# Designs tried in a protein design chat: VHH binders against WD repeat-containing protein 54 (Wdr54). Part 23

Target 1, 334 residues: WD repeat-containing protein 54 (Wdr54), of Mus musculus (Mouse) (q9r0d8)
Amino acid sequence: MFRRERSIPLRSSAAALSNNLSVLQLPARDLTHFGVVHGPSAQLLSAAPEGVPLAQRQLHVKEGAGVSPPLITQVHWCVLPFRVLLVLTSHRGIQMYESDGSVMVYWHALDSGDASSVQAMFARGIAASVHFICVGTCSGRVLVFDIPAKGPNIVLSEELAGHQTPITDIATERAQGQDGVADMVTADDSGVLCVWRSGPEFTLLTRIPGFGVPCPSVQLWQGIVAAGYGNGQVRLYDASTGALHVQISAHARTISALDLAPEVGKLLSAAEDTFVHIWKLNRNPESGSIEVEHCHGECISDTQVCGARFCDPLGSSFAVTGYDLAEILRFGTV
Short names: E, the ipSAE of ESMFold2; O, the ipSAE of OpenDDE; V2, 0.75 times the mean of E and O plus 0.25 times the DockQ between their complexes.

## First folded at step 12 (VHH; framework vhh_enristomig)

Design m1 (from k5 with Y56R; at its last look DockQ between E and O 0.83; V2 from the best seeds 0.64)
Fold by ESMFold2, look of step 12:
Structure m1 (fold): chain B 334 residues (1-334), chain A 119 residues (1-119)
Amino acid sequence: as target 1 above (334 residues)
Amino acid sequence: EVQLLESGGGEVQPGGSLRLSCAASGFTFSSYEISWYRQAPGKQREWVSTIRSGGRTNYAESVKGRFTISRDNAKNTLYLQMSSLRAEDTAVYYCARYSDYWSLSTDYWGQGTLVTVKP
C-alpha cells in the first residue's frame, strides 16, 4: 500500500503535456532529480524524501525569430555509459546540457525554412541507447546523435525512417547479455510502433501497425513493449514478433505516462482520468506469453495526470504531475 | 587543500569487527555528504554507505545490518563500524565527498585503508 508523502512545490504549474515528469534517480544519495515543463521553461529540482527541495534551477528554450511560440515539449536525463546529459526538446530544436543543467553543450536547430515558417515544427521523444541520444521529430523522423565520452563533439550521425506522423515517445533499455536484442522502441501519433536495435547503424527489427489511436507513452522491458494509448488502453507486445499478448482497458481517458521499475518488473500507468495504476509484468515460463497482475490503484482527486515516474529502482515510490498543479505529488510504501 | 585520510584498517578473523575512521580537513565537513567506497584487487570501486549533511544514512544491500556509518562534525571525522565481517569484505576502503546536490560523482577521495578478512 502506497501512502501520500510530502509534495514538492513548483514555481509554476505543470504544462498539459504527456510524459511531463522526468526523473533521475540517485539511490546511493537518496536523492531524486525532477524535471517538469511549463511553456517555454523547464523546472529542475533536486530533492530528498525527508525535506523540501535542496536545489532548484530553470532552463529556457532558445529564443529565435519567427511567429511560432517557443514551447518546450520534453525534458529528459539521458544516461550514457560515461556521461549523463540533460536534453530539452522544443519547437526551436534540441538543447543538450550537462546533467545539472548549468551548461549547454550542444544545440541543434530544426529546419524552419519558408515552407515551414508558420507550421508547427517540433522535436519530441528523447532516449539514450549505448552512446547515442535519439530524438523524435514532428515528421516522424528520429534523429540519432553520436555522443563522445567527453567534450562537445556531438554529431548527428543518422536519421531513422519508419513513422509518418509525429513521434510521441521513445524508450530504451540496456541490452543485458545478448547481442541483437531490441533495445529501443519509438511511437507516434497514429499508434505505430517501431522496434530497433541500436548500433553504428540502427536496424529496424519490428514494425507494429497502429489502429488509428495515438500512442503517447511507451516502454521497453525484457522484450516486452508496453504501450499506452489515447483511448486508455495499455497493450503489451512481444518485441521480437510484434504480436499483441495483452490488452488492458486500464484507464477511461488518454494515457499520459508509462514508467518501468526494471529491477522488479513493475509498470506504472497514468492518465487524464485522474488514476495511476501499478502492474506487475511476468512471462509464463512454459509458453513465454506475457502476463500482467494489477498491484495498486491511486486516485489523484480533481487532477488530470500529465506525468508519473517511479523514484527508486525497487518501485517503492512514485511521483506525479498534473495539469495546472503547482506541485509534484509523491507516494511511497514506507 | 581538501584532504580525506582513512585509518583503522587491518587483519581480522571472519565474524570479527573493525572500526574505520576518515579525518577530513580543508572544507566545512558538516556541510557535505560523505560516503565510504571499497575496492577489492582487480575489481571496480563499489559504493558501501553514505551519510548526508542532514544525517540520513544509506547502505549497500551487501552490508546492511552489519555496517554502520556515522559522523562526528565537531571532530571532522567520518566512521564506519564494521561487524560480522566476511571474506568478501576484504578490500581497500576509501572515504569520498560529493560537492553539491546536483553532482553525480564524488570530487575528492582519500588514499584508502586496507581491510583483510582471513579465510
Scores: ipSAE 0.529, ipTM 0.767, lowest interface PAE 1.7, mean pLDDT 88
Fold by OpenDDE, look of step 12:
Structure m1 (fold): chain B 334 residues (1-334), chain A 119 residues (1-119)
Amino acid sequence: as target 1 above (334 residues)
Amino acid sequence: EVQLLESGGGEVQPGGSLRLSCAASGFTFSSYEISWYRQAPGKQREWVSTIRSGGRTNYAESVKGRFTISRDNAKNTLYLQMSSLRAEDTAVYYCARYSDYWSLSTDYWGQGTLVTVKP
């Protein structure tokens, strides 16, 4: 049974953005880092397990020639085998920082195509695979950045073309060393999912059609694609075939965040309907069938939930952000 | 100059106890989080225990209940009391400092002290 724990105060309220919360666990230090998007700024917090804030930083997108500060769309810690980078996406581009947010190591500006397109440019969807960081764009392209072990020599190595609508989320799974296995999934505003294999060149393995509903959040676990949709559905697909295995009416409104505890196969879902749920995913190794069990449900009263992340590898605790909420809510098992 | 110097290593029988020390100098010891790490032959370095500036402690599962980390700020010394030692505890033990609450890695290491658990 989960109980509400001490909340972490925020200096500013969380933005009404899907997946606006990032969590980095530091088990050796018994610390958890939180990143929360709030309009033109991202708030970083280092906290003790009890929810006591120990340090705080605020990041801003560097002011370009624009009249108004650009809005941040996502903040995410990308954990690579050899380094951790903090990545910020915005309406202006992509910023990569050292893990503590102290030094910007890379900047990528989004090409403002023809001044005539009234459509605001933005990046969204951040994930790491091997030594690459992948970032989605409003054009449906996924930018692949080659990340060196040290230093600022980051290079745009590839642009993936699998989507025709804005990318909403990207998820990766750590390659268990098996060559040829899908290790990345991308989602877009039309609900299309693309499954990729990372490598010197990224390869599209499977395209899963949408059904006219946006997919704001997606996860990948042991060949299972978990997708959260605008109609409140969670769908589980086979990553290799693209086949739909399970469909759940998980929420009454749009899902804003999915997260995975990969060691135990728990899925966290959060939505605008004020609910957060934990699900257990199971794959039958003999039949290949995918099963899901509801484990826990929590109602965050009067709160549009925007972000939700597990705070430990076992999925025994999770954190939640809400629209206009000036705190990170925490829940843990007794 | 920041220095960390481990001592107290040696040979001990299984089930025995040993106390390691780490003498710190060149910085305000009381303000920093300090950790013990160990590296067994042919294995990767692994985290053992951490003590924060406020005295909060954390342990790896493999040593929980057997090892106790402590600090004496007046002496600028970190300790690791090891009990119920096992062969698997054989390693070079290092003390290491974290620079702040944002750091993912330690910024300073000692030279290490060898602990050998054998019959």
Scores: ipSAE 0.621, ipTM 0.834, lowest interface PAE 0.7, mean pLDDT 93
ESMFold2 (binder alone), look of step 12: mean pLDDT 82; pTM 0.818

Design m2 (from k5 with Y56H; at its last look DockQ between E and O 0.94; V2 from the best seeds 0.68)
Fold by ESMFold2, look of step 12:
Structure m2 (fold): chain B 334 residues (1-334), chain A 119 residues (1-119)
Amino acid sequence: as target 1 above (334 residues)
Amino acid sequence: EVQLLESGGGEVQPGGSLRLSCAASGFTFSSYEISWYRQAPGKQREWVSTIRSGGHTNYAESVKGRFTISRDNAKNTLYLQMSSLRAEDTAVYYCARYSDYWSLSTDYWGQGTLVTVKP
């Protein structure tokens, strides 16, 4: 059973964006880094378990003189085998920083060649797979960046086709040494899902058709694609076949966040309906069917959730951001 | 210059106890988070325990309940009290410093002190 804990104050409220909470867990230090977008700025915090911020920082997309900073769409810590990069996406493109936000390592601009159309461009959806960082764009293309162990020699190594509408979210899973296993899923505004295998050339394994509803948030766990939709449904698909195994009317409004505690197979879903639900995922060993069990429901009064994440690997705590809420709400088990 | 010097290692029987020390100099010790790491032969260096400037402690699961980290800011010294030692605790133990609350890795390391738990 979860209970509300001390909230972490924000300097300004969270923007009304899906997936608007990023977490970097530092278990050895018993610290959690939080990232929250507010307009043109990303608010970064390093917080102790009792909810006291020990350090705070604001980060903006850098622009030339006389140019207003663009709106940020997402901030995310990408954990790679040899480094961790803080990645910002915006209406101008992609900026990558060292994990503390102090040094920009790389910049990729989304230029259209016509300055009058700049606001129509944006990047959205950030995930790391092996030594790659993958970022979605408004065209439905996914940009793949090859990340060196050290230094600024980041290159755009591939552009993935598979979506015809803006990317909403990207999720990855550690391959655990299994060849041929899907390790990335991408989602878009039409609800199409693409399931990939990372490598020197990314391979599209499965395309799951949409049904006319956006998919703002997606997760991948042990061959299970979990997708959260604009109509409040959570759907669980087999990543290998694309078959729909479970369809849950989990929320009354748009799902704005999914998160996974992979060591225990727990899925968190959160929506504009003020609810956060925690689910246990498994496969039936005889049939291979995907099964789900509801573990916890939390009603967060007066909060249209826009971001929610587990804060520990066992799924024993989670944090929430909400529309027009100038704090990060936290919940933990007794 | 930042310096970290470990001591207190040695041989011990299974179930025994040892107390390691790490003498710090060249920086304001009381302001920094300090950790113990260890490296067994043929293995990668692994985290053992951390203590923040404010005294909060944390431990790896493999040592929780058996090891206690502490600090004496007046003596600029970090300690690791090890009890109920097992053969798998045999390693070179290092103390290491974190530069701030944002850092994901340590910036300075000691030379290490060897702990051997006899079979």
Scores: ipSAE 0.553, ipTM 0.796, lowest interface PAE 1.6, mean pLDDT 89
Fold by OpenDDE, look of step 12:
Structure m2 (fold): chain B 334 residues (1-334), chain A 119 residues (1-119)
Amino acid sequence: as target 1 above (334 residues)
Amino acid sequence: EVQLLESGGGEVQPGGSLRLSCAASGFTFSSYEISWYRQAPGKQREWVSTIRSGGHTNYAESVKGRFTISRDNAKNTLYLQMSSLRAEDTAVYYCARYSDYWSLSTDYWGQGTLVTVKP
């Protein structure tokens, strides 16, 4: 059973964006870092157990020639085998920082196509695979950045074409060294999912068609694609075949966030309907069938939930952000 | 110059106890989080324990209940009391400093002190 724990106060309220929360755990230090998007700024918090804030930073997108500060669309810690980077996406481009947000190590500006296109450019969807960071764009392109072990020599190595609509989310799974296994999934506003294999060149393995509903959040676990949709459905697909195995009416409104506890196969879902749910995923090794069990449901009263993340590898705690909420809500097992 | 110097290592029988010390200099010791790490032969360095500036402590599961980390700010010294020692505790033990609450890694290390647990 989960109980509400001490909340972490925010200096500013959370933006009404899907996946506006990032969490980085530091077990050795018994610290948890939180990143929350709030319009033109990202709030970073280092917190002790029990929700005590120890340090706070604010990051802003560098002002370009524009009249208004660009809005941040996502903040995410990318954990690579050799380093951790903090990545910020915005309407202007992509910024990569040292893990503490102290130094910007890389900047990628989004090409403002022809001045005539009134369409706001943006990046969204951030994930790490091996030594690459992948970032989605409004054009449906996924930018692949090659990340060195040290220093600022980050290079755009590839642009992936699999989507025709804006990318909404990217998820990766650490490949246990098995060559040929899918380790990345991308989602877009039309609900299309693409399953990729990372490598010197990324390869599209499977394309899963949409059904006319946006997919704001996606996860990948042991060959299972978990997708959250605008109609409140969670769907589980086989990553290799693209086959739909399970469909759940999980929420009454759009899902804003999915997260995974990979060690135990727990899925966290959050939506605008004020609910957060935890699900247990299971794959039958004999039949290959995918099963799901509801484990927990929490109602966040009068709150449009925007972000939700597990705070430990076992999925025994999670954090939630809500629209106009000036705190990070925390829940833990008793 | 920031310095960390470990001492107290030696040979001990299984079930025995040993107390390690780490003498710190060149910085305001009381303001920093300090940790113990260990590296066994042929193995990767692993985290053992951490103590924050405020006295909060944390331990690896493998040493929980057996090891106690403490600090004396007046003496600028970190301690690791080890009890119920096992053969698998054999390692070079290092003290290390964290620069702040954002850092993912330590910025300074000691030279280490060897602990050998053998019959």
Scores: ipSAE 0.625, ipTM 0.828, lowest interface PAE 0.8, mean pLDDT 93
ESMFold2 (binder alone), look of step 12: mean pLDDT 82; pTM 0.826

Design m3 (from k5 with F27S Y32N Y108H; at its last look DockQ between E and O 0.69; V2 from the best seeds 0.00; counts 0 for: unsure alone 57.0 < 65)
Fold by ESMFold2, look of step 12:
Structure m3 (fold): chain B 334 residues (1-334), chain A 119 residues (1-119)
Amino acid sequence: as target 1 above (334 residues)
Amino acid sequence: EVQLLESGGGEVQPGGSLRLSCAASGSTFSSNEISWYRQAPGKQREWVSTIRSGGYTNYAESVKGRFTISRDNAKNTLYLQMSSLRAEDTAVYYCARYSDYWSLSTDHWGQGTLVTVKP
């Protein structure tokens, strides 16, 4: 079904970081914005399906009294009801930009004082829920920022406890209006997952214990938590109960990315084993059991995949970044 | 400053055709996107069609197969060829642009040209 399309050149290669591809889909314009991290900078690109980059910009961590440039851990477009912010996490903290990366509107420094060793404080894991932006930290705390409809009057409104190891990833979903529907999932380096309901105060709904391997990437779709683990498993949990429904031996090595095409219920998994797989998720309406079907497998020869994302809401195309690869690879349906 | 001026509107019978023009002044649109929108009486403005440099096009479902967008970069002019017109196509038609590929919304609008399809 999928065929390789023209790739998008990068100024610098992708860094070897999990989830190192961010996408903002603009289907009405038939455009996709891409974000890829390399060291202390992120490359932002806007491209059409024909693969010619129409615009690009390099975003550096803004200079702020640092002796050496801080490394970026993640870049992500946060879509909120009244605005879109580009959020960047690093070993110094969090910076938030207008959606085009041109203007920084807010920053939050992590406390790195009194550290006697080079064990850097860092932020990692970025998602938006309603008018909140949530960002993970290396302590396992999740910072919740209350975002105004416009302007820079952003406030750290809450810190969430539930993890004892560094946050790896955060994913969100807007509830369909039913009570008890999960809004956010957070993951950490021990493989623990926490499932939350957003609101004036965030509520922990359930905690899914780890089993000694990291969970680098997580997704939440219609009450299903999809988690990708350092041992190559994909696991599907019921978000309300935390019950494990499906284990998939999807990859031979660490899963570095998961993504959803939420309108069609397709899950993408990608790993250091050079593979990308696409799965169809469903629930049996009578039993409530989560079901999964394999749809597509793609081998990216000699490439440790760092990031992979769908480029449209229907899951008709996806893009891939790889360690030391100076291009974004693209694949689309015929 | 960029300015957009629509023309070519008028009254037609159902099944008829019209060609709208949008003249751009102040800057070229060869490197950017320009789109058609329409607003029927009592309705919100809706997207109709977009064209990008290189000639690629996209259309709203309600007009696919009936409308064709095109551009003439030498004249800085955008066209909308409308065929098989229906009563529900009656609206004021606007052209609009994004200031760059990073913009999330249009930022320049024309004054509009009225298309009336007689019942």
Scores: ipSAE 0.521, ipTM 0.771, lowest interface PAE 1.4, mean pLDDT 87
Fold by OpenDDE, look of step 12:
Structure m3 (fold): chain B 334 residues (1-334), chain A 119 residues (1-119)
Amino acid sequence: as target 1 above (334 residues)
Amino acid sequence: EVQLLESGGGEVQPGGSLRLSCAASGSTFSSNEISWYRQAPGKQREWVSTIRSGGYTNYAESVKGRFTISRDNAKNTLYLQMSSLRAEDTAVYYCARYSDYWSLSTDHWGQGTLVTVKP
């Protein structure tokens, strides 16, 4: 049974954005880093296991001359085999920092198409695969950045075309060394999912059609695509075939965040309906069928949940952010 | 340059006790988080214990209740008191210092000290 634990105070309230929470676990140090989007700023927190804040930093997108500070759309720690980078996406572009947010190592400006396009440019959806960082854009393109082991020599290596609507989320699975397996999924505002294989060139393996509902959050686990939708549904697809295996009416409102505990196959779902749920995913090895079990439900009273992340590999604890909350809520098993 | 030097390792019987020391050079000992790690033969290095500047201590589950981490700021020395030692505690023990709470890796490692628990 999960219990509410000591919350981590924030200097400012969390923005009403899907997936506005990032968590980096440092088991070797018994520390957890939290990143929370607060509109024009991202707040970084280093916390002890008990929820005691130890350090805090605030990041801002560098302002161009004469323009209001751009809004941050996402903050995410990208864990690569050889380094960790903190990535910020905004209405102006993509910023990559050292893991502590102290030094910006790379900047990518979004091409403001013709001055005439009234539509605000933005990037959203961040994931790492092998030595690449992938970032989604409002045009539906996914930018692939080649990340060196050291230094600032980051290069845009590829632009992936698979979507026609804005990217909402990107998820990757750490390649267990098997060549040819799908290791990335992208989602967009129309609910379309694309399954990719990473490599020197990214290859589109499967396209899963949408059904007219946005997919704000997506995860990939052992050939299973877990997708959260604006209508509160969680759908589980086979990543290789694109077949729908399971559909759950998990929430009454839009799902704002999905997270996965990959070692145990637990799925965390959070939505604007104030609920957070934990699900257990299973694949029948004989039939290949996907099964899901509800494990836990938590109601965050009067709170539109925006972000939710597991805080340990076993999925025994999780953190939640809510709209206009000036704290990170924490839950753990006793 | 900050240097860490571990000492106090040796052979001990099961159930015995041993005290390890880590001497840190430099002026920043009191402000830093310092940890003990160990690496058994054929195994990966694992975290053992941490002490922070505010006196906070934490232990791996495998050593909790048996090991005690402490520090003497005046001597710039970290200690690990080990009691009720077991065969599985056999490892090279390392001292590691972290520059701040954001660091993903230690800035400095010691050379290690070998602890062998055998009958």
Scores: ipSAE 0.667, ipTM 0.861, lowest interface PAE 0.6, mean pLDDT 92
ESMFold2 (binder alone), look of step 12: mean pLDDT 75; pTM 0.767

Design m4 (from k5 with Y98H Y108H; at its last look DockQ between E and O 0.63; V2 from the best seeds 0.00; counts 0 for: pae E 4.8 > 2)
Fold by ESMFold2, look of step 12:
Structure m4 (fold): chain B 334 residues (1-334), chain A 119 residues (1-119)
Amino acid sequence: as target 1 above (334 residues)
Amino acid sequence: EVQLLESGGGEVQPGGSLRLSCAASGFTFSSYEISWYRQAPGKQREWVSTIRSGGYTNYAESVKGRFTISRDNAKNTLYLQMSSLRAEDTAVYYCARHSDYWSLSTDHWGQGTLVTVKP
């Protein structure tokens, strides 16, 4: 049983964007960093496990000469084997910073030639796989950046084709130390999913067709793809085959966030219908079938949820952001 | 000039106890998060325990229940009370300061104090 805990104040409200909450867990320091987007600003917060706010910082996107400031679409800490980078995506491109946001180490501007001349340009969808950072674009291309162990010599090493509509989200395998078939899943506004294996060249393992509904949020865990859709469905696919195992009418409105507690296999789904649900995922060891069990439902009164994340790998607490809400809500067990 | 000076190391039999101290100078000690780390011969330096300016403490699983971190802000001193010592606790122990809550790395280290648990 989860109960409401101490909230963390924001300087301004969260923007109405899917996946608008990022978490960096620092268990050795007993510390959690939160990232929340509002306009051209990423609000960064550091808090103790009991939710005591310890520090906050604003990370602003640079303005072009005589040009309106770019709006941020996501902020995300990418954890790589030898470094952690804070990545911002926006309508102008991608900016990468040291983990504390103090030093920009790389930027990539989007080229208007990768979409129709009348479409707004943007990047959206950020994930790390081994030493790669992958970022989605409005054209459906996924940019793969090769990240050195030290320094700013980041290079665009590959562009992945597989989507014909804007990327909504990218997720990489959450289970540590697993030799699974799949390393990454990408999703788009048409509901198409692409499942990839990382390597010197990324290889497409499976393409899962859409069904006329956007897929704003995805997760990958132990060969299970969890996808949250614009019609409120959660679907669970086998990552190696693309086969649909489970379909849940989880929410009445668009799912705006999925997250996963990798040590216990708990999936969090959150939607514009004001609800957050916790599900337990398992795979039958005899048949290989994916199974799901509902564990908890939470109503966030008068709140259009736009972000939700577990605050620890055991799923003992989670945090929620909402449109026009000037705080990060927290919930925990016992 | 920031200085961190460890003391209190020595030889002890298994099951014994030691108290390590770290004298701090050159900065406002009470405002900083301070940690203990250790490094056994041929191994990477590993985190042991942390105490925040507000008094919150945390421990590595390998030492939880056996070690206690504390601080005396009036004396600018960090302590590590070690009990039920084992051979695998043999290491050079360092105190370390973190520059702020955002840094993933430490910004200053002491020279270390050797703890040897004799077989």
Scores: ipSAE 0.075, ipTM 0.509, lowest interface PAE 4.8, mean pLDDT 87
Fold by OpenDDE, look of step 12:
Structure m4 (fold): chain B 334 residues (1-334), chain A 119 residues (1-119)
Amino acid sequence: as target 1 above (334 residues)
Amino acid sequence: EVQLLESGGGEVQPGGSLRLSCAASGFTFSSYEISWYRQAPGKQREWVSTIRSGGYTNYAESVKGRFTISRDNAKNTLYLQMSSLRAEDTAVYYCARHSDYWSLSTDHWGQGTLVTVKP
């Protein structure tokens, strides 16, 4: 059973964006880092146990020639084997920082193409795979950046073409050395999912068709693609075949965030309908069938939930952000 | 130059006790969070314990109740009191410095001291 715990105060409210919350747990130090998007800024918080704030930092998108400051679309810690980078996406481009947000190590400007195109440019969807960081764009392209062990010598190594609509989310799974297994999934506004294998060259393995509903959030776990949709459905697909195994009417409104506790196979879902749910995923090793069980449901009264993340690897706690909410809500098992 | 030097390792019987020390120099010791790590033969390095500048302590589940981390700021020294030692505790033990509350990784490591628990 989960109970509400001490909230973490924010200096500013959370933006009405899907996946506007990032969480990085540091078990060794018993610290939790939170990143929250708020318009042109991202708020970074370091908290001790029980929600006691220890440090706070605010990041802004680099000033461009625009009349108004660009809006941030996502903040995410990319954990690589050799380093951690904080990545910010916005309507202007992609910024990469040292893990503490103290130093910008890389900037990538989005190409607006013909100045005549009134279409808003943006990047969204951030994930790490091996020594690469992948970032989605509004054109449906996924930018792959090669990340060195140290320093600012980051290079755009590849652009992946699998989508024709804006990328909404990217998820990766650390393949424990198994060559040839799918380790990345990308989602877009049309609901299309692409399953990739990372490597010197990324390879498209499977394309899962959409059904006319956006997929704002996606996760990958042990060959299972978990996708959250605008109609409130959670769908579980086999990553290798693209086959739909499970469909759940999980929410009454659009899902804004999915998160996974990979060690235990728990899935966190949050939506605009004010609800957060925890699900247990299971793959039958004999039949290969995918099963899901509802574990917990929480209603956040009068709150459009925008972000939701587990705060520990076992999925025993989670944090939530809501639209115009000036706090991070926390829940933990009793 | 920042330096961390571990000492106190040795051989001990199961159930025995050992106290490790880490001497720090080249920085303001009292201002930093410091941790112990260990690496057993053929295994990955694992976190053991952490002590913050303010004195807060944390432990891995495998050592909780048996190990005690402490620090003497006046002596610039970190300690790990180990009790009820087990064969599984056999490893090279390292002390490591954390830069600040934002740092995921350690910025400095000692050379390590070997602890062997055997009958």
Scores: ipSAE 0.301, ipTM 0.683, lowest interface PAE 1.3, mean pLDDT 92
ESMFold2 (binder alone), look of step 12: mean pLDDT 84; pTM 0.846

